# VHH binders against q989t9: the designs that were tried, part 26

Target 1, 279 residues: q989t9
Amino acid sequence: TTRILGVVQLDQRRLTDDLAVLAKSNFSSEYSDFACGRWEFCMLRNQSGKQEEQRVVVHETPALATPLGQSLPYLNELLDNHFDRDSIRYARIIRISENACIIPHRDYLELEGKFIRVHLVLDTNEKCSNTEENNIFHMGRGEIWFLDASLPHSAGCFSPTPRLHLVVDIEGTRSLEEVAINVEQPSARNATVDTRKEWTDETLESVLGFSEIISEANYREIVAILAKLHFFHKVHCVDMYGWLKEICRRRGEPALIEKANSLERFYLIDRAAGEVMTY
Short names: E, the ipSAE of ESMFold2; O, the ipSAE of OpenDDE; V2, 0.75 times the mean of E and O plus 0.25 times the DockQ between their complexes.

## First folded at step 14 (VHH; framework vhh_7nfr_2)

Design d4 (at its last look DockQ between E and O 0.02; V2 from the best seeds 0.00; counts 0 for: pae E 15.7 > 2, off the site)
Fold by OpenDDE, look of step 14:
Structure d4 (fold): chain B 279 residues (1-279), chain A 121 residues (1-121)
Amino acid sequence: as target 1 above (279 residues)
Amino acid sequence: QVQLQESGGGLVQPGGSLRLSCAASGFTFSHYWMSWVRQAPGEGREWVSSISNRGTYTYYADSVKGRFTIARDNVKNTLYLLMDSLKSDDTAVYYCARGRSYEYTGSFDYWGQGTQVTVSS
């Protein structure tokens, strides 16, 4: 399961310098089909070292720094100090902007192999959250997390300040105990109180009420609304797909129903290599 | 303190019926989804049924659909499970749980002690 691997004491001054560079950098539009709002990333290290390589594929070679990656000395140092260079397959900055999230999904469905996905939290705040199944939690600054990418999950930022994580994909054969090096042990965390709202009949009825207005024209917007609910309500992150199916069923339009099924399949069950979801 | 107490279990022949009850206390009953979960010997816990806070929505596992009926009385703070056409495979400890399941997903935070249901000829 998703867990903290360690903690890094970040140099704020040096980090700020690199973050300033990133703020002026171009982010990729790849995987925008996973975004509800402004969810985006840029490649720091990839297979070829070329900035135009933006898709993740299974490969066996140590990742090479892209031009952008080379321009970030502190982030490079963090990568070199806290990870085994030979095990890194990709390193990316993922940025989630205000009121944006990634649609609840499973990782690596389109890949033949699996990586170990690790997050180093660079910039975040209390209005940023992660979800795994029916659990909500916060990844704190300087923390290194293993993300169990096989479980349905999401992440969102609901503050004006964007969230930035350094996401590192590690060779899948590595032991989790060896993934993060030169790190401090995490402090024992008290169980955080889930402050999300209880799910009620009224809430469900309101959600299902979208059946009265759903159409191809507003489908994406409704999906985005549904994708965000589990950040504020005590529901499983995959419940949005059940709601969507029921909404479409009630609407009675076959094309919308099929779309709902396709979305669930794509994000949770099966994706082909290079497949992109459009709707 | 949240408390859930099941009752109504027992021995019944195949094809028979039972009615389980769960008395709830220590929280506002009408604000929560409630569920039944069962555990057969040597097996993991299996979700059986869920009901919304006002009873408007009910959900059932495929294995019990058409045979079991979940209900609640928010005045009495009681959850019910009407079990008809019982089968040997329904033999289990039945637990009352606070929380919901929708389709294949669910979350529960409190459990009762359980009541034994045995279906045998």
Scores: ipSAE 0.007, ipTM 0.262, lowest interface PAE 11.9, mean pLDDT 91
Fold by ESMFold2, look of step 14:
Structure d4 (fold): chain B 279 residues (1-279), chain A 121 residues (1-121)
Amino acid sequence: as target 1 above (279 residues)
Amino acid sequence: QVQLQESGGGLVQPGGSLRLSCAASGFTFSHYWMSWVRQAPGEGREWVSSISNRGTYTYYADSVKGRFTIARDNVKNTLYLLMDSLKSDDTAVYYCARGRSYEYTGSFDYWGQGTQVTVSS
C-alpha cells in the first residue's frame, strides 16, 4: 500500500543551494505526453550515468550519477544516506509548476519488471496534491513515501510555488522496511480531510457540453481540463476518460472517438516500450 | 469484482503431469503479475512461481525449477501451471494469486479458492 516510510530533517540552506542549481538546469521533456502544463523532470542517476539517458527501463545495475546529479551535493548526500546505494536504479527530480498535473495514469505498463517507487519530498505546499484512485492526499516536506504506481494516480500543483520531489526507483525485490534508512518515524498526522466538491449531474452535463466545441485543434487542452477536475471534485482520478469518451460520442466524429479510446488504452491499460501518445 | 478460479487439479501418480488453469475476471488481467502459491496440509503457504504481466519473465521456487512451467494467455485471461515429474512433496492445494505492483513474491492482494493436487505413490 502507498504509505509513509519515514521522515528526514532537511537542511534548508543546503537544500536551497541545490534547488537554485536545479532552477537553472535543463529539465527533460521525456514523458511530456503525460504532462498537463509544466510537469517536468531531470535525471540524477540512471543506468549509464549519461545525461541523455532519460527513459526508465528494467536493469540490474546500481545507478550512476549523471553530470547534473554530480553537481548537487546535498541531494547526493540525501540519496546516499537514506537509501541503499546499490539498490537505486533511477533517481529523478520531478517538478510540477503552477496549474499543472500529470495525467491520471498507471506506471510500469511498458516494462516487464517493476520498481519500488519512492518519493522524498523536497519542496511543497498546501496546494499540491497526490491522488490515487478516488483518494486525495498530501505528501509533506521531508517525508519519504512509497507510491504504488501501478494503481491509477496523478499529482498536481495549484500554487505559484512549484512542487519538487526526489523520486527514486529501487530494485523491486527489496523489502519496504529496508528501503528508507536513517529516518525518523512519522509522527501522528492530522487525518486527511477530503474537501473536494461533491460531483453533481449538473456539473457532469456542463463537462459533457464540451461536445459542442471539441475538435482536433483543441483536443489536448480539453483533455488537460478534464485531467484536473478530480483534484477539486470527489470523483475517481480515471473518470476523466469516461467523460472524454462521452464527449466524443456526442460530438460524433470517428477520429475523435478513436483518439479517446487510444488515450484510455495508453495511460491505463497497455503501452509498448518506447511508445508515446500523440494527440 | 476480482475473481480467480482454479481448475485442473486431481490425483496423479509420481512422475506424472498436470496442467492447472486459473480463469481471471473483474480486472484487467494483462496489467498484473500473476503467481501460483501452494499449501500442503498443516503447513503455511509456499510461493511456487510468478510471471510478469506480458509473460516475458518467469520465476520459480528452487523446489520446482525444471519441472514446472508457468504461462499466461492474456487473450483468454487465463494463468497456467504445467507440472511435470510430480513428486509426493508436490501434494497441496494450489492457489492462483494476483501480485502487487512492486513485488512478485510474497505479496498478493487476491487469491482463488484453490485446486487440490494429490500425488500418491
Scores: ipSAE 0.000, ipTM 0.161, lowest interface PAE 15.7, mean pLDDT 88
ESMFold2 (binder alone), look of step 14: mean pLDDT 87; pTM 0.886

Design d5 (at its last look DockQ between E and O 0.02; V2 from the best seeds 0.00; counts 0 for: pae E 16.7 > 2, off the site)
Fold by ESMFold2, look of step 14:
Structure d5 (fold): chain B 279 residues (1-279), chain A 121 residues (1-121)
Amino acid sequence: as target 1 above (279 residues)
Amino acid sequence: QVQLQESGGGLVQPGGSLRLSCAASGFTFSHYWMSWVRQAPGEGREWVSSISNRGTYTYYADSVKGRFTIARDNVKNTLYLLMDSLKSDDTAVYYCARGHRYEYKGSFDYWGQGTQVTVSS
């Protein structure tokens, strides 16, 4: 179950220095087919230690720091102090910029095994959200979260300040209780209040009205609009795929209908290693 | 529509063997991880084993490692569980489940009806 594993005290001065380096760094274009807007990442540790290795694969060796990772002394210290070095398979920064999200999806479909995926929250604000199925929640600064990435989920940033998480893939056979080390216990929290708007027949009809204008030329933009709606309306994060299929069915163009089915398959059901979704 | 149908259960003596089958239809079987889950009388459901969509990786609960073998035939759209060295603790209803990983709650979106396995002298 997605939950907090612990809390770390972040040294703001040292964090600010590393974040300044990251702000000037080139982020990867890999996995851009998942991005709705500027959702992007960079590798700090991976299988080879080479910066150009930007795809996640299942492997059995401790991760090696990339040149970028080596240039971030505080983030390296956080990785070494709060995780078992031998258990790390990847470490990445994920940055979500203003009004962007990652399309609702399930992780690990292309992998023949899995990881324990955890987030250490470096920089965030109240307009950044994670979603999982019907739920919406906020991961707070300094928290280490386990993410059950096999469930349909998404993440978005709807503020001027980008969201930055240190995302660590841990060997999948580890006990969750042993993943985060040298951490404080989480404080008691108030229940998250879901402030999203109720979903109405009127809103659904507006969404389905895209059938009048959807085409090959605007397909990706319409998909991106649909992908963001669940952050603002009380719906399941995967409902967008049902809407897209109905939009395309009403449009009646076989190529668009086939694309809708391919998107649902790719993001929710199955994808091959190295496969990329093309719109 | 997705359909999963288990078979091959029955009564067996301790130390015996059984092979369970699960016939799948209504989806592209080779695109999905498949799992076996069991429920003993009066207990919650317990994950038993999972197999990757191409069969490359298999995973087993500690209670069955070395005794059970999961397999799949993507031509026949069939999932199998070969159970050897059966113990009374293996008595349960065994379910075929569609999902892609064994550690995460909510990983399974479709289930079969189950087949009863009873291990008794």
Scores: ipSAE 0.000, ipTM 0.156, lowest interface PAE 16.7, mean pLDDT 87
Fold by OpenDDE, look of step 14:
Structure d5 (fold): chain B 279 residues (1-279), chain A 121 residues (1-121)
Amino acid sequence: as target 1 above (279 residues)
Amino acid sequence: QVQLQESGGGLVQPGGSLRLSCAASGFTFSHYWMSWVRQAPGEGREWVSSISNRGTYTYYADSVKGRFTIARDNVKNTLYLLMDSLKSDDTAVYYCARGHRYEYKGSFDYWGQGTQVTVSS
């Protein structure tokens, strides 16, 4: 399951310099179909070393630095110091902006293999959260996390300050214990208190009330609303799909029902290589 | 403290009927979706039925649809399960649970201790 692998003492001065470069850089619109709001990324290392390569695929070669990656000396140093270069397949900056999240999903469904997905937290705050199934947690600055991408999960930022993670995809056959190197051992953490609101039937009825207004025109907005609820309410991150299906069922429009089913399939069950969800 | 206490279980012959009750306390009962879940020996827990806060919406597993009826009394803070046409396969410990169930995953946060239902000739 998702867990901390280690902690890195980040040089704030050097990091700030690199972050300034990133702030002026172009982020990719690839995988925007996963985004509720501004969820973006840029490639630092990929298969070809070309900035135009933005999709992730399983491959056998060590990742090459992109032009943007080459322009970030501290982040490069972090990659070199804390990961095995030969095992890296991709390195990306993922940026989540204000009130944005990634739709609850499973990773790698479109791939014929798996990666070990690791996060190095560069910039975050207390209003940023991760979810895995029915659990909510916070990835702290300087922490290196293994993300169990096989489980339904999400991430959101509900702060005016964007969240930035260095996300590293490691070759999937590697030992998890060897993924992060030259790191400090994580300190014992107290169990995080789940401060989310209790999920009541009253809330459910309110949510299901969307059945009165849902249409093709507002479908995406409603999905975005549903996708965010589990950050603030004690529900499983996949519950949004149940709600959506029920909302559409009550609406009684076959096309909307089919769309709901398609979304659940795409994000949680299976995806074709290169498939993009539009709705 | 949230508490759920089941009662009404017992031994019954095939084709017979039972009525289970669940007494709830420690929370505003009328605000929550409630459910019944059962566990047969050697099997995992199986969702049986759910009911909305006002009883407006009820849901059933296919295995019990048409035979079981879920109900609630919000004045008495009690959840009920009326079980008719019982079958041997209905033999299980029946749990009262706070929460709702959707097709993909159920979300329950509190459980009772359960009541044994045995259907046997």
Scores: ipSAE 0.006, ipTM 0.291, lowest interface PAE 9.9, mean pLDDT 91
ESMFold2 (binder alone), look of step 14: mean pLDDT 86; pTM 0.885

## First folded at step 16 (VHH; framework vhh_7nfr_2)

Design f1 (at its last look DockQ between E and O 0.01; V2 from the best seeds 0.00; counts 0 for: pae E 12.0 > 2, off the site)
Fold by ESMFold2, look of step 16:
Structure f1 (fold): chain B 279 residues (1-279), chain A 121 residues (1-121)
Amino acid sequence: as target 1 above (279 residues)
Amino acid sequence: QVQLQESGGGLVQPGGSLRLSCAASGFTFSDYWMSWVRQAPGEGREWVSSISNRGTYTYYADSVKGRFTIARDNVKNTLYLLMDSLKSDDTAVYYCARGHSYEYTGSFDYWGQGTQVTVSS
């Protein structure tokens, strides 16, 4: 179950110094096929310690700091103090800004196994949300969350102010109770109220109207629009794929229909190691 | 937790009709697209029909278009399939499925136990 594992107190001055280094850093173009807008990451620890290794694979050795990771003393301290270093397989910064999201997807489809994926929330705001299936929630600053990334999910930031999470992939056979170290227990939280708008058949009719204008030239933009709707309407995060397929079916263009089927397969069902999605 | 229970199957003559029902519980029914999927002996599962979460949009496999009608009742949390002009090729176990897609059985996250439909003389 996706949930809070603990809370850490962040030293704002030291965090700000490290974030300033990150602001000058190159963010990866790997996995840009998952991005709907400015969803970006950079690798702080990986299998080889080489900055150019930017693709995640299942492996069994402790992660090594990249040159960028070595230049971030506070984030390294957070990793070393709050996680078992030998259990870390990857550590990344994920940054989302400017009304962007990651397309709804499942992780691990291309891998022989899974990680325990956790988020340490470094910087966020009220316009940032995570989604999982039908649910929407907010990960708060300083919280460490376990994310069941094998379920369909997404994340978005609908603000010019970026969201930054330190995302850590932990060796998958660890007990969740042992993952977050030296943490405070989370306080009881009020039940999350889902304030999204009700979904209506009239709204669906409007969405399906894209069939009149969809083309190869605007395909990615239409996909990005569809990918964001579940942050604002009470629908399942993957419903966009059904909408896209019907939009393309109504358009009647074989190439667009094939592309819609390929997107759903790639993000939700099955993908090969190293495969990228072009649309 | 999530439960889907099909009913209404049986033995019917070619050209006959059946109405299948699926009672849903353990989730907010009106938030989900619902589908019927069938499996003939020795075959893989074949998508039959889907209905949007509010019921306005319906989709059918070519093999059943014009003969089957999908419907839902979001007050009673029940999915229906009205099957007309039945043929021997329609013989299968029919499953109620919950999902986010109307064609791909790999995207459905919960399935009922199925109800047998047999079309023969």
Scores: ipSAE 0.000, ipTM 0.319, lowest interface PAE 12.0, mean pLDDT 87
Fold by OpenDDE, look of step 16:
Structure f1 (fold): chain B 279 residues (1-279), chain A 121 residues (1-121)
Amino acid sequence: as target 1 above (279 residues)
Amino acid sequence: QVQLQESGGGLVQPGGSLRLSCAASGFTFSDYWMSWVRQAPGEGREWVSSISNRGTYTYYADSVKGRFTIARDNVKNTLYLLMDSLKSDDTAVYYCARGHSYEYTGSFDYWGQGTQVTVSS
């Protein structure tokens, strides 16, 4: 169900001005527990209009511009031009820096309801990718995407140039056909070839070899390595959790095994409201 | 080629009613929000009303709220504006536009030629 909803012709000059402001702005670390590397965000519109409101919760009121949001005239224009303002619940800039990704996960597990999550791609390159289940694809500049956030997914940037998306959360009862406004119809896209490496038994054994060295001291680094593999190998994005569990099992340390189970639960199965994962 | 053609305008007395139509062609009508915009003599263009792709959502300027009704027929590729309780201040050229904009926000990419509505005793 993930798909392009439309295409916007971005004004590069105006966009550059806003991006310059963002480059000097503080990004939130509220969801840093989802980050492998520098995965960051900042609020442009939220429930209260206050910059200190960083967490996403279900609410029924149109989003209000934060001070940072108010300082970005072109991005505001994009929001006004291409979305129904009454339907917007949140608008954020998500920035993925070099060699960073978001850990494979499902959205909304901690929320009472669902939003329609939409991406407007502001700045990207060919070394940036999205994954959904066992599929890898690229969101192009100016494209508006609906992302089925209920499915396991990830995103990564493996370029020195960061990737920036405007992510808009829309009220969940809205029709997808009515979410994007004043957009061009997407052109036919050539099928992208999956250039990821074939997964082999040798590759698996290499990964499971981490069981020889895994410890509390290097656990996060190993998780980050595992989280990135599906960008370069033909595997399902959730496979990292199976690998991690097996690695810990082989290591034979109960604490590490418990941690592996906890991570899988948190990112894929169930989260409590306000829960933060530390490991 | 995208085409929008308005009709239904005319002279009407205060308190009267009119129904405007806009025939759309050259694009998939049901894929786009549609709007009415008017321009009175000597004034700028004023957003009047918008309707979503399937008609689920409708919006109105405060000046016409409760009096005007926007509708669409996606089978006939036609946009409508039902205008009741017309006032002298409603006198303007009414334009059909593709897209949606709140007042002085948003954008439209195509416009019709407009139809004249005159409210006078």
Scores: ipSAE 0.025, ipTM 0.332, lowest interface PAE 6.9, mean pLDDT 92
ESMFold2 (binder alone), look of step 16: mean pLDDT 86; pTM 0.882

Design f2 (at its last look DockQ between E and O 0.02; V2 from the best seeds 0.00; counts 0 for: pae E 18.4 > 2, off the site)
Fold by ESMFold2, look of step 16:
Structure f2 (fold): chain B 279 residues (1-279), chain A 121 residues (1-121)
Amino acid sequence: as target 1 above (279 residues)
Amino acid sequence: QVQLQESGGGLVQPGGSLRLSCAASGFTFSDYWMSWVRQAPGEGREWVSSISNRGTYTYYADSVKGRFTIARDNVKNTLYLLMDSLKSDDTAVYYCARGHSYEYTPSFDYWGQGTQVTVSS
């Protein structure tokens, strides 16, 4: 179950110093085929300890700090104090900014579910959300969350201020209860109220109207628009794929129809290790 | 058409064991997380356990940890719940469900008919 594993007290001054280093650092967009806007990451720990290693693969050794990771003393302390170092396979900063999201997808299709993915929330705001299936929720500052990335999900930040999470991939045979250590128990939460707009036939027909203008020249932009709608409307995060297919069917261009089917396969059903999606 | 069919329930003594099965058809079983949910007499439904699509991750309600084991066979399209050290509090109808429970809202789109488990002296 996607849930809070614990809460940590963040030292604001030390965090601010490390965030300033990150603000000047080069972020990778290696998985940019998933991004609808600026969704970026940088490696703090990986298999080799080399900064140029940016791809996640299955391996069995404790992750080694990259040069960037070594230059972030507070984040290293957070990793060492709140996770078992031998269990860490990757540690990354994921940054979302400027009205961006990651396209709704399932993770681990190419990795056979070998990792436990955990988020420690470093910097966020009220315009940042995570989604899973039909649900929308907010990961709060200082919280450590387990994310069930095998379910269809997305994340977005609809603010000029970036969202930054420390994302840790933990060796997959660990029990979830031993992942986060030296943490406080989260307070009881009120039931989450979903305040998104109801989905209507009027809204659906407006969306399907993209069939009049979709082309190879604007395909990626239209996909990005569709990917964001579930953050604001009560729909399933993967409903966009049905909308895209119907848009393309109404347009009637075979190449666009094939691309819609390829997107759905790649993000939801099946992809090979190292395969990338081109729009 | 998605179908889930449970079996293996019955009457058992406290401390006893049972193995529940759920046969799945009408969908690609290995693409979906699967769960067990139970409903005690006069109570609402209670999530029991979930397993990831490839079987790598398993999750349990606190009330059953250490006593129950969830498993799946993606070749036979079958979900299992191995129940050990059964207690009277485990008496319930057990449902197989497609999906995974998360903290805010259970995400189950298909359910089986249920199988009765009764733990009595």
Scores: ipSAE 0.000, ipTM 0.122, lowest interface PAE 18.4, mean pLDDT 84
Fold by OpenDDE, look of step 16:
Structure f2 (fold): chain B 279 residues (1-279), chain A 121 residues (1-121)
Amino acid sequence: as target 1 above (279 residues)
Amino acid sequence: QVQLQESGGGLVQPGGSLRLSCAASGFTFSDYWMSWVRQAPGEGREWVSSISNRGTYTYYADSVKGRFTIARDNVKNTLYLLMDSLKSDDTAVYYCARGHSYEYTPSFDYWGQGTQVTVSS
């Protein structure tokens, strides 16, 4: 059900001013356990309006602007113009830097309720991609997307220029048809061609070859490598966890095997409230 | 071409009622939030009310809360404004607009020609 909800004509001049402020701002590391590389976010609107509130929780009150959010007049205008204020629960800037991605995961596993997650694309390029299951697609500048966060997904930037999205969490009972306001209907665009490489047995054996070298010391690096492969190869985004488990099995170290199972559980199956994954 | 045409305006006494209509054409009506905006003589445009695509959500300016009701018929492609307990301060040209705004953040892409509402004894 992931799809474009509408298109906004962004004022580049005004946007540039706000982006300059963001470039000098502190980003949160609260969800760094999801990051492969430099994946960061900052809160513009949250439950309390306090900048120190960094975690997303289910709540029923309209989001309040944080000090950083208040300092961004154009982004505030975008939020006010294109979303129902009363429906917003969170608004964040997500920044993906060069060669960084978020580990393939499902959202909201730790939450009692559901949000509607919407992306407004502020700054991107052709080297930035989103994945959902075994599909790869590009969110274009000015586009508003509904993201079905219940499905396994990822996002990555493989350009020197960072990708910036305004991510808005909307109250979950809202109709998708009513989420985006004052937007243009998307024009017909060419379907994105999947240019990823075909997955082969040889490729698989190369990946499984990590079993020869995997250790506690390089575990995160290997996970990051595996997490990025589906951006360039025609595989399902969750396949990395199967590979990881097999790699660890072949290595024959119980601690590494357990860690692999824990990662899969945490990112795809079940998370406790406030749980953080360290490895 | 997007068209919005208001009707139903007129002269009424204080305490009276009016129903405004806006006929929409040239776009998928049910895909858009719709709003009423008014402009009194010598004043700027003032947001009055908004309604979501399916009519699930309605919003009103404080000045009209409890007195005005916004509604829509997506089958007839028509927006309505029921105005009760009218006051002299409600005298204005009322415009139908495509989109939604709060009181100080106007964001509409199309407007009707407007209909005159005059409240006078």
Scores: ipSAE 0.119, ipTM 0.586, lowest interface PAE 2.6, mean pLDDT 92
ESMFold2 (binder alone), look of step 16: mean pLDDT 85; pTM 0.868

